# VHH binders against Manganese-dependent ADP-ribose/CDP-alcohol diphosphatase: the designs that were tried, part 15

Target 1, 321 residues: Manganese-dependent ADP-ribose/CDP-alcohol diphosphatase, of Oryza sativa subsp. japonica (Rice) (q8h5f8)
Amino acid sequence: MMAVTNGVIHASSREPLFSFGVIADVQYADIPDGRSFLGVPRYYRHSISVLQRAVSTWNKQHNIKFSINFGDIIDGYCPKDKSLWAVQKVLDEFEKFDGPTYHMFGNHCLYNLPRGKLVSLLKMPTDSDRAYYDFSPCPEYRFVVLDAYDFSALGWPRDHPVTAEAMKFLEEKNPNSDKNSPDGLVGVDRRFVMFNGGVGKEQLSWLNDVLQDASARRQNVILCSHLPMDPGSASFAALMWNYDEVMAIVRQYKCVKACFAGHDHKGGHSVDSHGVHHRTLEAALECPPGTSAFGHIEVYPDKLLLVGSDKMADTEMCFEP

## First folded at step 4 (VHH)

Design n18 (framework vhh_etentamig_d1)
Fold by ESMFold2-Fast, scan of step 4:
Structure n18 (fold): chain B 321 residues (1-321), chain A 125 residues (1-125)
Amino acid sequence: as target 1 above (321 residues)
Amino acid sequence: EVQLLESGGGLVQPGGSLRLSCAASGFTFSSYAMSWVRQAPGKGPEWVSGISGSGYSTYYADSVKGRFTISRDNSKNTLYLQMNSLRAEDTAVYYCAKAGTYYDASGWYPEFDYRGQGTLVTVSS
């Protein structure tokens, strides 16, 4: 039987194994509306209303097992002395959802709060101070959440060795005095800006071990990162610094089916040369009052179906045979 | 302490030209993108133009494209807006804005921390 959800025609009568909710770049702050450098309006207070609609919508559906927040929970412009309050306000809205929420952080989270506080506040399911982890909602699927700021200028204290090495890396790759500017950089090299980051060597090794295990167990793997990892799915300036190293590991295994990210607020979708889907989720922050950007993903043995609201486009992601 | 001091506004006839200046202090000028934002009487702020820290990339609102030119002199810590073919609808207070410290991939965020009154541009017959 045909079913229609948010204008998408479901040609199959089979039911998903499960579904999960998605939302990206809420970037809440109790401040007046603002604008990007290119004049795109930003609705800091309304973004929590988008999350409230998401939670209400997910709770009305019987098969949403969990949700994933793709980072940037509060905005960098949130007053520093109100940042803990603002994070808790947003987390209180996620707690109204009938299932667990899995979190990651983005650059805007890190502008206001140190990584240790964010790992604790977001209750990342790690037994260490790591901000990367994995989980299996069923035997057939493995979800891997990456820390995209593991190697970064933002993710560590100013005097930390990682910060020093990341700044040295940026000085080598980006000749601009403004390291947040991609000016004069060509193609994918535009990603070498300070508001991005990358995956460190320990995390790359961990990822390889997780994918080897998932492959042995015949699991499908969904990779989640705040930063996009394919040039076709986002602006070049939004890409993870070493997406190529992450994808080199992924390409050794056929188990990875899709990579989901936030960070580039207009969203995007691509299928790379190895058949992996890359879906960048549209931001909640840039939704005018009365509009939304959130969705749920229906998970099947052979495909994923993103059912989006308003600004978040419906997307069918069929796996390679 | 960041300070932005706008000048060069005035009364000009339609079709005329005017050059606005913004003197910046209190930060490393070449390390930040800069913007011009205007506010007409009874209207909200409208972004007009932006320029990268190096000056390599420039951006314009569709309403001013081809008529206005943004530029900067990093040796003088000064931002400029050359305004040609001025129209009545260009009448506004023009504010110099420093890009925010909280960058992201969806564009730089201009800081709406205006130092002083801006500079008034009036285009009238």
Scores: ipSAE 0.326, ipTM 0.659, lowest interface PAE 2.6, mean pLDDT 89

Design n19 (framework vhh_etentamig_d1)
Fold by ESMFold2-Fast, scan of step 4:
Structure n19 (fold): chain B 321 residues (1-321), chain A 124 residues (1-124)
Amino acid sequence: as target 1 above (321 residues)
Amino acid sequence: EVQLLESGGGLVQPGGSLRLSCAASGFTFSSYAMSWVRQAPGKGPEWVSGISGSGGSTYYADSVKGRFTISRDNSKNTLYLQMNSLRAEDTAVYYCAKDRTYYDSSGWYYFDYRGQGTLVTVSS
């Protein structure tokens, strides 16, 4: 925006390069409302109304170039025989948005549907069964979407080698009979639960190659993952199993400015010791009727500005380009 | 075989108290979070209270906070719900529930294993 004082035109606000929409943890299901184990209300049917309001809001803004859905499209409590219907119902709402939506899956998606079906249904821009990819909406920015369940107990068929290795990993890290319980685990070790996952070695190598290329091209990079990757931005029990390996690669480059995630429904924000912003987005699932959790991010050369609705907090994320 | 057997329900006047019990067998009780879920006549199920496997954390629906207390005795494989200051709207079948293996960091409302339930009627 521009202002005029004493006949002199002053730029009073810089326009963003572009903006994009964000929403996390819709977790739709046609089931009665419930509560988390911590007593937080969960509104399984109303969550799609949050998405409908998000799409309507994004469509009223002429500069929203795309949107990102941070995973958990349907809830694990959705009846399995209704899961395809539920995913399609949610995707039909995203189709009303005037622009593309970039998807990732979370644990709740994978509870009900196999990964290959989800990659196809979510139209992930990959040429294989991979659920990780990158894209550049402009020359100055690269977005990297990680598959946080690449190494996981729940993301592959029961008889798959990855499932066997992940179950062995959990057995070594978590002594509980229920591997979804973090009871007795201390600090960041609480992350070693079955509803989390990690990034496999092939994806880590791919990430390094992408970041090297982005660095050579002087691009700012935004990392997107269903699982949070910084202890300051989320509950320890919500962290990606090998966030430390991902961040070790990130720290070799100056190009990564922010990491966005879902999964921990209360949200969070931290800036790590290397100046990278970590923003965990508040869940659509936990919005009472009439309230929302979604937003859009205005992208600038030297900052990101998250403009949130109701439960999703506004967040300014400044960095050196 | 997982078994959950609820007891302690009955007819009580408004303002009265009841203690529900759930005897669990067929699994390592102390390793699983447990919940009480109720279903009033003609309505859907409502989560009432939850307790961690160790008993170190307890959680309550807003409708029962300050009136109900969940507890467990892992040595006896038994879950309890102490219900005080009972109201007509507390009338429901109360179910003991074992958590699913699949859940997020905040826990789950619906559970794989439910007992047969115990009827609580609050009426004069």
Scores: ipSAE 0.006, ipTM 0.316, lowest interface PAE 9.9, mean pLDDT 87

Design n2 (framework vhh_etentamig_d1)
Fold by ESMFold2-Fast, scan of step 4:
Structure n2 (fold): chain B 321 residues (1-321), chain A 124 residues (1-124)
Amino acid sequence: as target 1 above (321 residues)
Amino acid sequence: EVQLLESGGGLVQPGGSLRLSCAASGFTFSSYAMSWVRQAPGKGPEWVSSISGSGGSTYYADSVKGRFTISRDNSKNTLYLQMNSLRAEDTAVYYCAKGPTYYDSSGWYAFDYRGQGTLVTVSS
């Protein structure tokens, strides 16, 4: 295991098997710039320029096979009547990339559009309105994309059973009248806020089946989620509601090497007790004009190397194959 | 109908203090975060401070941290901003705002409703 560095990572003497592009939390909207609740500047229009630079850079890179968008394509403050237009505007930019892009939901997407519309618009490779799936770009690697809002108050109709169950769950875990407030919650319990979500029982069962198959095929697995799944990789308030249940399944198998997420805009990196890397990607939304947050990941048999732009830190993630 | 009414502004000397109030009506006050936003002459709006619905968490812009205190009285549907050690740079119209409305791990600054404002002038 090499020491983690946020500096420039020099190319290995061996070539990667392939590379893929990454970007998180574009949160585009045709509105004036604003700030987060804690005062961090947000650049709603400039975020699409970050994506444009990402696509241009990926198209110039050698061996970029696909890209992954880690959710929150448009911001919740995008006017509701402009939401379809805004999503299409962002998707048109991804279409300029020479390869396919794999998408997932974020809370901001779901504030504006129902899940069925998003699955269709984002062309998720599913045979239903499910927003979770897997793919293998080569025999040695399996990518698993989770729907972190499968069990949530977001993206479902008001009268949907999942909405009712999720609201009941939040009432049990979070005593605040404003369920988006983590006030008075301690440590990882701060995650029990309405803008987060979790993985439902059907998806947990599906994940177990996928990992069992990947393990039998001796594949390395990369797990992708909008929400972070390790307390060391993100603010406690940004964690998936039942990350512990997801990781309990993951830890039964040696095949999962890394988990990537968005949602916590400052980013982060941790290695858990089983050697699984957790990397939260810095947001495109919070880049001042002229700066960027995107990267590409070089995939090797025994490591992943994230090469980031400006705000996105370079990260070397070594593992046992 | 959501209504927000600010008061307490005025002329104050540098180093002085003022307390702003915001009377809120038309919504369940305790269920929403509340914020103070200011706009200085010739400048865009600047977020100043926010308080959670319960009052348990408070947040401040670096420019006012240690000098300003946000508080609320949910029994009176009233938001307060205690401003101490005032500087010429604090001169602005101060607005009471409902929200932020859309959240993530860092939240969002845009608000459903903003009041009429109260002018604070810090000069000798």
Scores: ipSAE 0.084, ipTM 0.537, lowest interface PAE 4.9, mean pLDDT 89

Design n20 (framework vhh_etentamig_d1)
Fold by ESMFold2-Fast, scan of step 4:
Structure n20 (fold): chain B 321 residues (1-321), chain A 125 residues (1-125)
Amino acid sequence: as target 1 above (321 residues)
Amino acid sequence: EVQLLESGGGLVQPGGSLRLSCAASGFTFSSYHMSWVRQAPGKGPEWVSGISGSGGSTYYADSVKGRFTISRDNSKNTLYLQMNSLRAEDTAVYYCAKGGPYYDSSSWYPEFDYRGQGTLVTVSS
């Protein structure tokens, strides 16, 4: 892009290196509209219209190189026998986007479909049934997608060893008989509920290796997770079980600039004590007909600019390059 | 096998009262939070009320607060919903659910809650 000033042609001085699309918590289901526990309306069928508008908007902006779906592609209320169809219907909409989409899964995805099936359907770029991976759209940036349900009670079959260990962990942290209730838990301990999860030891070791490599290459790192990892960016009950262990690794390096998440539908933004931005994206599911929640992020050497639609707030995230 | 059997639904006039019951079996009833969830014709599921395992804590959706009372009898493995001042908008199939409310997250845990067949409540004149 060029401008003409005083008869002299000059290039635009602050163009993004690239941009990427973002959307969270589509939670599609072919069921009538419902409500959350707190009474917030949920528009299960209209959420796919939000995605269709997102794709159309991203395609009109030829500088959008890829998109990231922050999990919960279908809702847990989706009938089990329609779950494969519903996932495919949503994926067909992402396929209309002119670039690739990088996916993660959330608790609602896992309510209806097993891990291995989701990794396959979502075409995660892994060489195993792992749901965590990284990619670099340019030499200056590394994107890391975490599996927030790697250590969880719902991310594995009921008889799986990880399920048994996670249930024992929840029993130790949450005295409620209903492990999905944070009732009586104080502060960040409210996160120890069954619909959340954490990052296992193997993934923590992998993350450390990725960040060490990114640091050596002088890359900026953007961390993506379904679950939020900072108490200032989300409700306490929405936080990843071991966000503190993930962030302890991150704090050893200066390369991580921002963490993006879904899961907490009202969204949020914080800057932690290390200067890392945490942005929780507003959910597509809770948009009344005619409104949307999606955006694109313009990537610069010294900042990220989230340009949101309707319910998704614009957010400027400045950092040391 | 977890089993929940709802009863007590029926046709009632606006302003009337009705008491729903849920007989639970196949699990240690007193150890679990219990909820009532309703689904009106053409609408999705709506959480109505919840009660802790001991019965010491109760929770209500704003739409029913002050009109409905949840209670339980752990000696009989039975959950109750006393519905007073019924309105046409309360017309729904009412389901008993094993599990409690979820606060700070947007996520309700519907797939792992076991609900019974439901009981139809019709509020009409």
Scores: ipSAE 0.014, ipTM 0.384, lowest interface PAE 7.6, mean pLDDT 87

Design n21 (framework vhh_etentamig_d1)
Fold by ESMFold2-Fast, scan of step 4:
Structure n21 (fold): chain B 321 residues (1-321), chain A 124 residues (1-124)
Amino acid sequence: as target 1 above (321 residues)
Amino acid sequence: EVQLLESGGGLVQPGGSLRLSCAASGFTFSSYAMSWVRQAPGKGPEWVSGISTSGGSTYYADSVKGRFTISRDNSKNTLYLQMNSLRAEDTAVYYCAKAGTYYDSGSWYEFDYRGQGTLVTVSS
């Protein structure tokens, strides 16, 4: 936008430092359409068309520096013998984007493929089989990607010590015989279901170190996780098991401005008691044919502006620099 | 072998009522959430209603809310759909569906096991 003042042409609005693309819960599978337990339609084949429109849209825009995929790249109902093909099909669509994509995995990814294979296929920028990492697109901003299944019942082999600890944790928190059922659980305790997970002790320590460094560098931090971390931003049953422990670390620092997540397909937005924005992104999976759920986020020194398509709501997230 | 057998369909006039039943076998019925799905001729499937393992939680599509009631009898391995105030647009083949093996915060996927269906025709 341009305006003329005192004979000089001026920009009518401030330009972002950069922008990045976002998409969540593509959950592609070559299977007939389904439904959620609450009756929301799920369009397994059409979800890749949503991604194709996202990539096309991001490529037509200037200053989209990278994109972030918020997990669940394929659906758990994708046939196991086709899972590598399906992941590659989705990744081939991301490769058409003119920039890098940063990935995380969700429960549906882990239903079909082991974590080490996913870290490799999704080319996570780690020096180990670790599925959490950070990056800085500019000196002013740091992005932190969490592994929300670091402590989980489904992210590790059946006989792994973490699986045993997670199953014991679920047994103590959820009395149902089906640990995927939140029936009878109240409030935030509904999160203690097997399709969720949490952040392990080593990752919590790593997060503290990253935030201390970011704070010392006067960076704004954006946290990314497949699982939501605030009760105001998502259904209680969608919350990370130990979101309270993650947020206890975050609250020690003023540098974290926003947390983005997928997993709860209807999306949401809240500002917690410490002023941190929590934005859960609407799922690509639940878009009727011809509609979309993706966006880009314009990054400013004092705010983030999510510009969404169709089902993904525009969201302005203001903060103190 | 999972088997679901729907019954209770038929021809009914607008404003009438029907009760559908689904007899389940080949799995531990009380351990799975169940749903009803319908498909009108030439249309895609439409989810109608869902019920938790115990029957303590029930869910309905907006198109049927207040008119249909889902229930289950775990001692008989049977799922029911009580359909009241029927409309011409309720005409469809009705299928019962068992919750799948893959779960998320919104629900379980319902199209793993679906029976042969029972036809409901609402016309004058």
Scores: ipSAE 0.113, ipTM 0.513, lowest interface PAE 4.4, mean pLDDT 89

Design n22 (from l1e with A33G S57R E101S; framework vhh_etentamig_d1)
Fold by ESMFold2-Fast, scan of step 4:
Structure n22 (fold): chain B 321 residues (1-321), chain A 127 residues (1-127)
Amino acid sequence: as target 1 above (321 residues)
Amino acid sequence: EVQLLESGGGLVQPGGSLRLSCAASGFTFSSYGMSWVRQAPGKGPEWVSGISGSGGRTYYADSVKGRFTISRDNSKNTLYLQMNSLRAEDTAVYYCAKAGSYYDSSGWYPLSEYDYRGQGTLVTVSS
């Protein structure tokens, strides 16, 4: 950055500590273009072209240290017998990026493949079938990736205890025979649908421990989830089932500065009552041929700057360090 | 067992109109989104239109928007497709499909286009 003060040119020392790439909801499938229930066009084959442009753009910048994929790597509409091939095709494109990619999964990934296989294929940094983890790209920052389907009806085998508990939870919260319908639900209760999920008790305890440690180390924390966790940042029907429990833990600490998510394809941004930024990323899936939705985030001691392409809006997220 | 029975197809001239019906049974009709899907000979299925369980929201493919109207009568467990200004390219077998297999925040999807569809009704647009 260069500045001119009283006619004198000064080199700016206001450089990012690092930058990272972001993309959400690629939802690739080798099928004809379709539409959402809202009538929004979905470009299942073109979404991989969006990813190819993202990788090319990130590789041209020497300051991009890593990238994060915010889930839904393939679409639930992808034929089951082609799902492994489709995931590998998308992962081959991410491998062309010069740095590592950190992955999470979403509902569309889980419709097609079991969690253990996804954890393995996506190379999640865990020694178990856990799909939640954390990492620090520098001493000043901690990234926490949540498994938003840890407590869910669709994330586990049909005979799994969590599936039974989640179905009972949905029966209590959603009176519809089709638990994927939010019809008749009011306000934030519209989130109690089967394509969403939540964070289980073990993961909540783990999150508390991570935030306590990050706070002790004076780190800024960026929280990543496939599902949005603030009513101001997304449609009510797109919210994590127990976002309120996650945020109750977050609010015990001052270290969490921003939460990033996918899932709600139109995107969004809010600042909650505690000053935490919530940014829902626009989907790659819904980009007409020739357009894109991806970006990179410049990380500073006192702010994050999302620099987006086409449909992904630039967003400045200022906070107290 | 889910059962869907389409009717109302036939031969019609370009510019004409036709109304398709689908009688549904074996599930709580009002609780599920429904769609019309068509398949022309030698081509894959094309989604045409969708409607929410309550009927409050309707959605259309660009190829039919402004010409087709989807509706439902939950008291009769019946789905309808009113087709106006028909074109030769509208020639296809039209299928009624139950849409409630899964959703995402932007919409709904069947587990398969063929999981809960009927036998179809043929629409031929020709002089």
Scores: ipSAE 0.006, ipTM 0.326, lowest interface PAE 9.7, mean pLDDT 87

